# VH-VL binders against Probable ABC transporter phosphonate/phosphite binding protein PhnD2 (phnD2): the designs that were tried, part 32

Target 1, 264 residues: Probable ABC transporter phosphonate/phosphite binding protein PhnD2 (phnD2), of Prochlorococcus marinus (a3pdp9)
Amino acid sequence: SADPDKLIVALIPDENAATVIQDNQGLKDYLTEAFDKEIELVVTTDYSSMIEAARNDRLDLAYFGPLSYVLAKAVSDIEPFAARIKGGTKTYNSCIIGNTKKGVTSFDDIKGTTFALGDPASTSSRLFPELTLAENGLTKGKDFQGVFLGSHDAVALAVQNGNAQAGGMACPILKSLKKKGVIDPSKVTTIAQSSPIPQYPWTMRSTLSPELKEKIRFTFLDLDSDKVLKPFNADGFASITDSDYDGIRKAGKLLGLDLSKFVK
Key: E = the ipSAE of ESMFold2; O = the ipSAE of OpenDDE; V2 = 0.75 times the mean of E and O plus 0.25 times the DockQ between their complexes.

## First folded at step 10 (VH-VL)

Design n17 (from g7 with heavy chain G54Y; framework fv_guselkumab; at its last look DockQ between E and O 0.03; V2 from the best seeds 0.00; counts 0 for: pae O 9.4 > 2, placed apart)
Fold by ESMFold2, look of step 11:
Structure n17 (fold): chain C 264 residues (1-264), chain A 121 residues (1-121), chain B 111 residues (1-111)
Amino acid sequence: as target 1 above (264 residues)
Amino acid sequence: EVQLVQSGAEVKKPGESLKISCKGSGYSFTSYWIGWVRQMPGKGLEWMGIIYPYDSDTRYSPSFQGQVTISADKSISTAYLQWSSLKASDTAMYYCARSGEWYTVDYFDYWGQGTLVTVSS
Amino acid sequence: QSVLTQPPSVSGAPGQRVTISCTGSSSNIGAGYDVHWYQQLPGTAPKLLIYGNSNRPSGVPDRFSGSKSGTSASLAITGLQSEDEADYYCQSYDSSLSGYVFGGGTKLTVL
C-alpha cells in the first residue's frame, strides 16, 4: 500500500541486533507518534538480506550504510532523504585498528597477519579498510589474510582478544564500544583513519504516496529530540540526495568490486 | 609534488573551435577528479564541470551543459576543455583544479595557472 | 546573484581581526554540505585556504580559521598582514542546483 497503517523499518546490521534495536527505540517512538502508525523495526541477518528485502519491496523505510545503499539503489525503487549531522557535516570515518598486546600499531605490523573485516557489503568495515591498506602498500591475499566477521562490534572484539591482529571498522562505532566498556582502550589502538565517508542514508521506497513521503522527510528534518539524537551521537538530520553517494560508487570500482554481484 | 600545467593563452574569433589542456603530474592522475572553473573578466569563480579520468565519468554544471566538452586522456595524464564554436562571451580565464579527495569531489586542493581565452570578432 | 552570499568587501588595519561571512540556505550549507575557502591574490590562480569548514592545508598559518553554524559560514583572519590583500571565495555544494557553488567573492583591503 502507498499509505500503509504499518511501516516496516529495516536497520543495517552493522552491530549486534539488540544494540541496533535499542539505539533506535527513541526513533521508533517518535515516528509512531508523528505518523500515528505502527512501526516495526527489522534487523536482517546480513547486508545482502537487507538489500534483497528492499529489492522485493518488503521495506517502507531502510537505514543503509553507504555501500549497501548504493547496491540497493541499483536494484530497488528507493530514494534517500536524510542523514544524521554532527558538527555541521554529514560525514564519518573508517578506522584501522590493531591489537596493542601483539604489538600491532602500524601498517608494517599488519604484514603476515589476519585482518578482520565486517560484512562484504560494508563501507567502513570492508571497502575503506581494503582501500586504506592498498594505499599503504598492503594487498589482501599477498600481504595479509582477510576474514569476514559480519559486524563492526565483531571486528572490534576479534582485535581486542587477538583472534585477528588488526581490523577495519567505523570510527564512531569504535568510540561507542569504548564508551560502553565493551572495548578496553588499552587493548585496541587506532593505526589510521580514512578520508571522510558520506553518512549512512535513511531511505524510503519510492512507491509510498507523495503525501507520506513528504511527511517522512519533514519529520526527520524537524527532529530535535535528545531521546532520539543522543543514541545516534547526532545533532539532527539533514537532507541528502543520491549523488551524495557517487564517491562510494567510484571507490567500489577503483577497488575492482563488481557491485552487481552483491545482490542475488 | 602535485602540479597542474595548462596550455597557453588563446586568441580566437567567434565560430572557431578550441581545445585547451591541463596536464597533471606528481600524483595518480586517474584517481582524482579534475574540475574546470571559469572566471570572466572582473567576475567571480564559476564551476563548469568535472571528470574522473579513470573511467571518463563526466558531469556538467547545468549552465555549461551542451556548451563545452570535458574529456581526458589518461595515457598522458591530461584533461581537456573544448568548444566546437566559440562566442565572444566565452572570453575568460579558465582554470583546471584537482579534487582534494581521491574518490569524490568536495573541494579543490591544487589549481592550474589558468588559460586566458580571448574571443574577438 | 550567487546562492552563497558574501560581502563585496571588507577592510582592517594591520594586526587586526576581520571576518568574512558566507551565507547560504537549507539546500547547501544548511543541508550539512561543507564550506571551503579560497584565497586569490591579484593576478594568480585561487589557492585552497580552508577545507571541510575548519581544516587548514599545510603551509596555511593558524591565524586563518573557519567556522560554520546553521546556514552560514565564516572565515576569520587575525593578525592582518598586507600580504592578505586578496579576493576570498567560499564554496559548497547545492542539492537544488546539483552543483558546486562559489560565493560572489570578498575583496579584503588591509588599510
Scores: ipSAE 0.289, ipTM 0.738, lowest interface PAE 4.8, mean pLDDT 91
Fold by ESMFold2-Fast, scan of step 10:
Structure n17 (fold): chain C 264 residues (1-264), chain A 121 residues (1-121), chain B 111 residues (1-111)
Amino acid sequence: as target 1 above (264 residues)
Amino acid sequence: EVQLVQSGAEVKKPGESLKISCKGSGYSFTSYWIGWVRQMPGKGLEWMGIIYPYDSDTRYSPSFQGQVTISADKSISTAYLQWSSLKASDTAMYYCARSGEWYTVDYFDYWGQGTLVTVSS
Amino acid sequence: QSVLTQPPSVSGAPGQRVTISCTGSSSNIGAGYDVHWYQQLPGTAPKLLIYGNSNRPSGVPDRFSGSKSGTSASLAITGLQSEDEADYYCQSYDSSLSGYVFGGGTKLTVL
C-alpha cells in the first residue's frame, strides 16, 4: 500500500493541453493544501498514452473520459470514486454538429461529407457520434468520411471553419466554447443530442493506502470551492462505482471496438 | 412500433418449475437491456434483474440472486424468467420492460402486458 | 420497506393540483442518479410518464412535471382529470445495492 510524497494527477486531453492545465490550476492548489503533498499535473498527448501510463502504474489520480476509463480499467489496477454533478445529475450528452453556411442541419445532410471526430478512445467525440449515425443509417467510410482530430475543441473549430462539414463532440464543451466566444453559434448548428452519458470518472490507483484512498474520496465529495468547480462546470462531485460505466462497455461492443488496439 | 409480448398466465403448485417469456419486436433486440419486475397482488413494483441480449450479461437484485434465472435467445428476440422450484410467495404479476437507452438501463420505456403466475397447493 | 419512500395515497378534485414526493438517500437520489416516474392505470402495465427527472415522453401532456432536489424528487400534476386516477411510482438507481429501485407507489384518487 503506497502513501507517496508526490501525487501524479493525469487529466484526459479532451481539449488542447494549455487549456486543460489552465482550467485545473485551482484543483492543483486545492489538492496540495488538502493532502499536504506535492501535486504534479500531467496531460498526455492522446487518450491511449494516458491508458498506457495507468497500465504501467504511473498515475496516482486520473481523470478519464468514460470510454478511456473502461479501456484503462481492463488493463490496470484503478478504481473510480467521484464524478461531477450539475443540475442534480451525473450525466452529459454528446452533440452532432454541422456547418450552418454549408447547409448541414440534419442527418441526411451528413451523407457525402467529412465528419470530424476527436480521439479514437473518446466517448462523446467518437463512440456515441458513430453509433448515433449508424442508428440513423449512416455508416463511417460508406456514407461519410471520418477524420480523427484528437480533441473536442479541434472538432468544433474544424466544423466552424468548414474544414469538416459535420462533427461529434461533448455538448458541455461546445456550450463552453460558445460562451468564451471561440465558437460563433450562428456558424454551427446542433443536429442532435445523444442519450445521457455518465460523467468523466475520477479514478485512483488501488494500491494507494486505505487511509489515503479514504482521504482522497472525501476531499472530492466535500469539495465546494468555486475556484475548482467552475472550470469543471460543476456544482460538486458525487460518488460513482465501476458499474456506472457498464453502459459504455455495451456501447463499445456494439461499435465493434477491439480493446487490444488501445493498449501499446 | 416497439412491442413486448409476454406469455400467458400460469397456475402451478409449489415445487414445480416454470419458464415465462417476453418477445420483443419493432427494434434491435440485442441493443437494449430487458428487465424483469415483480408486482405481488395489491403491492408495488419490485425490480428483479436485467439482461443484455447481445452478450447475455445478467444482473440480479440481491433479493432475487439465486432465486430465479434470467436468460435470452437473441435468434428469436425473446427473454426468459425461470424458476427451478416455485413457492407460494412467488404468486405475482411479472412484467418485462425494455431499457430506455440502448447502452444503459436508467429507466424502462416500453413494458410487456404482464404474466400472472399463481402458485397454490 | 421501500428504499424510495412515497406517500401511500394522495387525493384531489378535478382541476386541482397535486404533488407526489419520492424520498431517497445518499446512495441513490442523493448520489446524483436521475429519477423517473411511471403511471399504472387499474388492471394495466406501468407506462413511462417522466424520465431523467423532468423530461416527458411523446404523448404525455405538460400537466405532468417532475423536479429533483437533494435526496428527493416530486411529480406534480395540474388540472387533475378523472383519467389521472392511477398508481404512480418513482424509480432510480441505488449504488449500495448495485440495482434499480422503485418507490412504494402512490394511489391517486380523483374525487
Scores: ipSAE 0.486, ipTM 0.818, lowest interface PAE 3.1, mean pLDDT 91
Fold by OpenDDE, look of step 11:
Structure n17 (fold): chain C 264 residues (1-264), chain A 121 residues (1-121), chain B 111 residues (1-111)
Amino acid sequence: as target 1 above (264 residues)
Amino acid sequence: EVQLVQSGAEVKKPGESLKISCKGSGYSFTSYWIGWVRQMPGKGLEWMGIIYPYDSDTRYSPSFQGQVTISADKSISTAYLQWSSLKASDTAMYYCARSGEWYTVDYFDYWGQGTLVTVSS
Amino acid sequence: QSVLTQPPSVSGAPGQRVTISCTGSSSNIGAGYDVHWYQQLPGTAPKLLIYGNSNRPSGVPDRFSGSKSGTSASLAITGLQSEDEADYYCQSYDSSLSGYVFGGGTKLTVL
């Protein structure tokens, strides 16, 4: 239906599902009232599942990571329309972290270690960490071993506990985990931060009615509710377009071809 | 459904110019590299080059660098392979192919049907 | 002269198991680049058969399998069928050539 009574709103599983759902309850309530529709929040088991759901036109709204969005856009008719703004920026950074106790505090220390990654389709816990490592002369499978743990919080915990000696994850999530007391700052060292990454895009399926799509855009862009924005750690949502993620497309392709050719 | 449809067979003489096409559909054309592969009669596959349609970033095999030109028109989801001056040795089947997923080493997951180019006096 | 070396031909009877080797070097397979395989039926365009060393695309039967070790890769076909008669090509990436590389191809004949 182009104007369904219920909207399926999918959220990328960059943290455990319970946390993601809890953080989005304010948004759920807000959208329920704004649209006068039932809002169902969905957190898929992994990034690929979310992409597949989009491919099959099972999602009405979807909150992707940049890389996962690009992947989904390649195989589905989704339209990006908004991204979080914080401090006047629509970007965030990826962080490479190391276990402090094990002495992993520099790129050189990552050699010979197990490096924790999130999801293969993750921007800040796969793409940019690997790019950053490559730029610093480290090659996965040669200089370190990679392991995918599924989510950013899993990466952080693995590194803290020493199950992995280093890892890559979104810096905002790391900050959040430290603030919540989940991660002990004395146990995890930030080794590096990536260049700015375009913020997570909100998307809608293209088959929704034009009237509903405009209402969705307006609702998000006009949103100023603290109940919604505080859990998002955002000042609001700003307009975005597909072309804002062309750099992600390029970066991902470079990673796939030959990282060694682009080492600075 | 992902498809790559190539232009029809060409019969040319040495010295003539030629431009063949490959049109993609069923996916975001600008999100995947398009490669060109040559197969001479009775011979194996040879990678010629690839292009990223959204910015026309192009990479050539050393063997084909300067020998051909690869281009794309993203407005019509079409990639091109062209010669300024054909040689008899250019007689071959030419395939366009879409790259695989970008976060793995590239493979070609979808292929065009091929364009046969015959160059003879 | 192919960067990746394949046997020019292999043969087998229906129901048998056949393997096709793909030998590379330290600048391609040995460098950690994945190996992919393509099937080309007579008079047709190549088709992706195996990607990422051992993954089968949708529609490829499980009697096709791929593996990689060291500087070499292998394609195995079990339960050989008449329709498997085709040319098979391995493909990878070579850092020294800065490009994709194909094997010389293997003609599989089903006896």
Scores: ipSAE 0.011, ipTM 0.498, lowest interface PAE 9.4, mean pLDDT 91
ESMFold2 (binder alone), look of step 11: mean pLDDT 93; pTM 0.947

Design n18 (from g7 with heavy chain S99G G100D V105E; framework fv_guselkumab)
Fold by ESMFold2-Fast, scan of step 10:
Structure n18 (fold): chain C 264 residues (1-264), chain A 121 residues (1-121), chain B 111 residues (1-111)
Amino acid sequence: as target 1 above (264 residues)
Amino acid sequence: EVQLVQSGAEVKKPGESLKISCKGSGYSFTSYWIGWVRQMPGKGLEWMGIIYPGDSDTRYSPSFQGQVTISADKSISTAYLQWSSLKASDTAMYYCARGDEWYTEDYFDYWGQGTLVTVSS
Amino acid sequence: QSVLTQPPSVSGAPGQRVTISCTGSSSNIGAGYDVHWYQQLPGTAPKLLIYGNSNRPSGVPDRFSGSKSGTSASLAITGLQSEDEADYYCQSYDSSLSGYVFGGGTKLTVL
């Protein structure tokens, strides 16, 4: 339907599903009032499942990571409209972290170790960590073993507990986990931070009516509720376009990714 | 400055082999697809196949599968299109072109100047 | 004969608007794959004109625009100029062929 009575809103599972759902109850309430429609929050088991849901036109709104968005855009009729902004910036960074007790504090220390990665379709816990390591002479499968753990919090915990000696994840999520006391800063060392990455895009399916699409766009761009924005660590949302993700497409090709080989 | 420079025109007889080239410069050669497109005299564009030089992933249109071979040499940033035995029906202009997107979204943002291949008895 | 159907020719006077259609099927444009457009001036290689349905590369004037709806796409050219005389090709991806498909081409004449 171009103007459905219920909007299905998908959130990327960058942390455990319970945390993602709980953190976004304020968003659900806000959108219910703003649109006068039922809002269903959906968190899939992994990034590829969310891409598949978008491919099958099952999502009305979807909050993707940058790489998962690029992958979904190739197989789905969706359009990006907003990304979080804080301190005037619409970017974030990927962190490479090491276990302090195991002495992993530099790139050279990663050689011969197990490196924790998030979801295969993650930008900051897969794509950028692998590129950063390659730039520093470290190749996955040759110089270190990569293990996909599915989410950023799983990466952080594995490195802290020594189940992996090093890992890659979103710097903002690491900061949040330290603030919450989930990660002890004395046990995990930040080895490197990536160049800026464009923030997660909010997307909508393109077949929604022009009137509803415009209402959705303005609702997000006008959002100033502290309760809703707190989980996003944001001052608000700002307009974005598909071309803002061209750098992610380039990075994916540089790593040798192809949408048809990757998603299947 | 991105450039694709193709080898010069060829005149061949049926049954002869041929290998034409497409040299890329001004970009990371291993990070982009190189496609081959045929244009028969007075006709439209036909996609023949495509290669990703970074891992040699090669894909052919059904019409050209088994009729030509596409390859690439990363050390000299060059892609190739090859026939083991030419036919008169292979007479055409052959273009190489760079793919700027992931496979299912791909479009050709830069094109070589073309290589005219004439096959006649 | 082409998988994507274009009119063989269109014409217009200087300053006028023309549109060139590109009709596909459920395995290509109808499946949601993007449509791209190329301009081929006489005696030259094709040049990218529009990508991703409606985006213009650097250097392409805003007189050229693209759109997509259902199983079809259109290229619109406003303010026609003599330099616009060329062949125009649409291109998409076809899932049944697992590859790229071109339209048959449209010759634009400006008189």
Scores: ipSAE 0.000, ipTM 0.392, lowest interface PAE 18.4, mean pLDDT 87

Design n2 (from g7 with heavy chain S31R; framework fv_guselkumab)
Fold by ESMFold2-Fast, scan of step 10:
Formats: C-alpha cells, sequence, structure tokens
Structure n2 (fold): chain C 264 residues (1-264), chain A 121 residues (1-121), chain B 111 residues (1-111)
C-alpha cells in the first residue's frame, strides 16, 4: 500500500532520450501539480532495461510500448490504466518503408537487402514488420538481413540515408519526423501499413495505495490541457485493460519470441 | 481466396447433442481468430465466443459461457461449436466469422454462409 | 437490451440519403474502440461494409461512409438503390464486458 512523496515515471526509449525527455516536460509539470508530489522522469538505454526496472518494482508509472508491456506484465506487478486517443481511436499502425533512390518501393525489392529494425522488444519496429514480411514470403536471415538500431528515429534515418535499404517503424513517428523536417518524404517510400495496433499503455505498479491509484487514473482520464497533450500528439486519454493487449501476445508467440531474452 | 464453409442445416429435438463446423481455406488458419455469432429468427446478431486456433485460446460472451463449447482442429483448418443438450431456445442461424490477429479492436472480415439449427418438439 | 443502440428501422426513396446511428457509452465507443458496420441482405450472411470507423473494403461503393464522434458512430448511405434494402449492424468492443458487442440492427426499407 505505497503512497510515496516522489513518483518515478519511466518512458519507453522509442526515440532518442533527449527527444523523449523534451516531449514530456509538460506532463511532468502537470503531474507535479495534480499529485502535489515530486515527479522524476526516467528514460532507460533500451526496452529490456525498462522491463527489468519494472520487474524490480522501481517504477511507479511506466509508459511502455505494447510488446514491452506484455513482456513486463509477465514478470512485474503492474496494471494498465490509460492510452492516448487521437482522431477518436486508441490504435496506431506499423509502417514498412523503403529508400526511394535505391528503388525499394515494394516487398519484392526487400529481398537481398538490409532491413532496419528498432528495439528487439518493439511492436511496430520489430514484431509487426517481421510478421508482415513473413506473410509476404520474406524471412529474416534467409531473404533479407535484419539490423537492430534501437529506436524508431534511428530506423527512419538509416533508410533515408541508405544505410539500410528498408525498415519498419511506427507510422505516427514517421509522420512526426516528416512534419519536423527530419525525414524528407521524397526520399522514403511507405511500402505497407499494418492492421491497427493498440496504443502504448500507461501503467502503474499495483502496490500503490488504492486511493493513489484512483487519483492517477482520473488525473490522466480527465486531462484536457493542450499544453500537455500536444507533445504526445494526443486529443486525450482513454481507459484500457490488459485484455486489449491479447493480440500482441498472440503475435509474439507466432514470431516465436522467448520472454527470457528480453529481461537482463 | 479466403473462404469459410459451414456444415449443413440440422433438425434436432430438445436434449440432443450437436456439433457444427466451420472450415477455413485460402489463408493461414492458425493466424486468425474464428468467432461464432448467433441470430435467432427475426432477431439481431449476438456474439457467442471466439477461438484462436494456433493455441486454442477460447473466449466466451458472458451470456454463452457454460452454454456451448467452442473448439478447433488446426490440422484440418476447422472450428466447431457444440451443445451437450439442446433447448428449443437454441433455434437460430449460427455464423462463423474470421477476425484478425487480435481480440479487442478487430472486425469480422469474412463470414461463413451460416448453419440453420432447428430444435423442436 | 443491446449495449450499442441503433434505430430499429429507417426508410428512404431511391436516390435519397439516409443515416443510421450507433450510440454507445464510455466503456466502448467512448473508450476509443473502433466501430465497424455490416450489411445483411435478406436470406444471406452478414458482409463487412465499413471497418475502423470509416474504411471501405474492396468492392464496397463510396456511397457508403462511416464516421465517429464521442460515444456515437454513424453510417451514411447516399444515392439509395433498391439493392441497399437490408439490415445494418454496428459492432465495437466493450471493456467492461471484455468482449465484442453488436448494435440491435437497423432495417433499411427502400420505398
Amino acid sequence: as target 1 above (264 residues)
Amino acid sequence: EVQLVQSGAEVKKPGESLKISCKGSGYSFTRYWIGWVRQMPGKGLEWMGIIYPGDSDTRYSPSFQGQVTISADKSISTAYLQWSSLKASDTAMYYCARSGEWYTVDYFDYWGQGTLVTVSS
Amino acid sequence: QSVLTQPPSVSGAPGQRVTISCTGSSSNIGAGYDVHWYQQLPGTAPKLLIYGNSNRPSGVPDRFSGSKSGTSASLAITGLQSEDEADYYCQSYDSSLSGYVFGGGTKLTVL
């Protein structure tokens, strides 16, 4: 039944740490006022380090990706409570992209190339790209070589610069990078978009007091501040449950993922 | 071409057991959920339950939990809906339908032709 | 009682526009779950008409469109034709029930 004076809030490193920290300053300020508590933002080096921190009960709130959440939930006493809503939906898509100048514009063009992947525990920059390619007759290690670059922005830049000929990443992150001028739309072709993926879950450790857990839940669900929501590219937050991530569990098993490989 | 082909119409008496089938073809059967939907004569659609053939994970609507059994045999790409003891109120058209790789946000993209089950006398 | 509420019937003449509503709550449509629509012609199985709030499967005419706002969704049919006479169902997911939910259905009569 914990009610700490300081809340440790972890954010998944889906982009470089500086960007992740910068984008969450408004959230930190909002939560500090709402809870009358010190808020410490934490960004780990990789997804598995964040899973390990959760396993050791070191995180009060944690913003996971879908697969890293499923992996963390299996070894941690955490519960999901909210996900961002945008355009009336709490789903997003994974994109398979190719380098336009190198002529990678279709699935057939990926054969024999280097394919950029994010973190091994990423849903939209590892799990869904590998499954989509397999559906189209392309197997990692046989038809193309995969390279793990650790983050979505690293994938996008590698494909744009031709360091990899193709790659997989979150479509919303690609859109954001194009809007910021980091990615030139003329240099990168979107080959495919996946079926919808449930949005990143906000989670809390289950051992927090019932009163604090309820306050956290309502603080997020009642959030309507543009200052806080804009960096998340969100209209608000909506309630979620663990069963929203059952499809991710099925996809992970289909790819043959071993839980033990992701915990340090 | 994706197809779901269901078994033929059944006429049964109350208390009898029944097992109807839904055979998938034209896709990887173990990658997609198969749902069962009931439609009573002149009534709307009711979701009964869903199964993932790859691992036989089965979920039921609260209204149908304990009333029916859903199963699948992935070696012959076939899903089943079964009653141990039929009631007259089980008279309905039963549809199987394919859903995506996840449970909570997906839709039913391909439907079987339906199996009419009549339970009387 | 259906968790998603639809009007039981709607009617229009050939060439007209009709709209079918689907009203949910905070545990389903209001929680950000997508709305999908199915068309059931007399004596046939349901067919997917709209998925993910507003997307059309291959082969569905652009006369059919979907939209979503707050806790409700709508199916719009323009240029009504006699072959559009059918039952229409909305479908979403409900977090409190942990399952799929259908609307009660709307019978469209083309006069």
Scores: ipSAE 0.202, ipTM 0.710, lowest interface PAE 5.2, mean pLDDT 90

Design n4 (from g7 with heavy chain E101P; framework fv_guselkumab)
Fold by ESMFold2-Fast, scan of step 10:
Structure n4 (fold): chain C 264 residues (1-264), chain A 121 residues (1-121), chain B 111 residues (1-111)
Amino acid sequence: as target 1 above (264 residues)
Amino acid sequence: EVQLVQSGAEVKKPGESLKISCKGSGYSFTSYWIGWVRQMPGKGLEWMGIIYPGDSDTRYSPSFQGQVTISADKSISTAYLQWSSLKASDTAMYYCARSGPWYTVDYFDYWGQGTLVTVSS
Amino acid sequence: QSVLTQPPSVSGAPGQRVTISCTGSSSNIGAGYDVHWYQQLPGTAPKLLIYGNSNRPSGVPDRFSGSKSGTSASLAITGLQSEDEADYYCQSYDSSLSGYVFGGGTKLTVL
């Protein structure tokens, strides 16, 4: 339906499902009132499952990471419309971290170690860490062993606990985990930060009516409620376009990812 | 040490062709974008276009599309800016500048020293 | 033509604070694109001074700071010194042009 009575809103599982759902309850309440429609929040078990749901036209709104978005866009009829702004920017960075007690504080220390990665379709917890390491002469499977742990919080905890000696993750998520006391700053060293990454895109199914699409776009862009924005760690939302993610497409090709075959 | 070294000053007549260069060193040349920026005498900075040497992906400002050609030769870590037929209005300082790494194009972190191009009869 | 508006000049005495504004629109700064600042000393190429609204490259003193609000950005220079005399340019991205845009530049004179 072009104008469904219930909107299915998918959220990328960049952390454990309970945290993702909790952080988006305010948004759910706001959208329910703004659209006068039932809102169902969906968190899939992995990034690929969310891409597949989008491919099968099961999602009305989807909050992807950058790489999972470009993968979904290749096989789905979806369009991006908004991204969060924080400190005046629509970008964030990927962090490479090391276990301080095990002495992993530089790129050289990563050689011969186990490196924690998030989901295979993650930008800041897979794609950018691998490219950053390659640029510094470290190749996955040759100079270090990569292990996919599925989420950013899992990466942070594995590095803190020494189950992996190093790892890659979103810098904003690391900052949040430190603020919450989940990660002890004395136990984890930030080795490097990536160049800027375009912020996670909010997307909508292209087959929604033009009137509903316009209402959705304005509802996000006009959002100024602290109750909604604080848990989302945002100052607001700003307009985005598909071309804002062209750099991610190039990054995928540079890592050797066949975008057409990466998705199910 | 990252360095961008540009070719020397040029004095040309209207209608002549010209190709100026920007050689990168101290980094992986194919991993960064090279942008070209014009500064007319006494004026501000104008972005002309940008190239990714790894695959020759080239993008132009609307004002410069069709007026210049940007290219790169990754075997010698050199980017180029070329005119088929110069005009007096092309008189300017031309800078190359690095952006990236890889896939990101946002700000210019290292700049060449500039190539002064004077077009007069 | 400049898409981002800067005052053509600003002046201050040694030790003072000066602020240089950069005004954009909803298609660039207002759309959440980052603002970067460049310093051009007389007779030299531009040098990156601030990136990503407020970050300093190594070697840039903390007297230089950037901020962004709405459709505008500002570069603040505290403890003004004679060597700060230069042209300053802001830069962002414009979605309607699908390209990079510079401000018209601000000449800072240290009296």
Scores: ipSAE 0.312, ipTM 0.746, lowest interface PAE 4.0, mean pLDDT 91

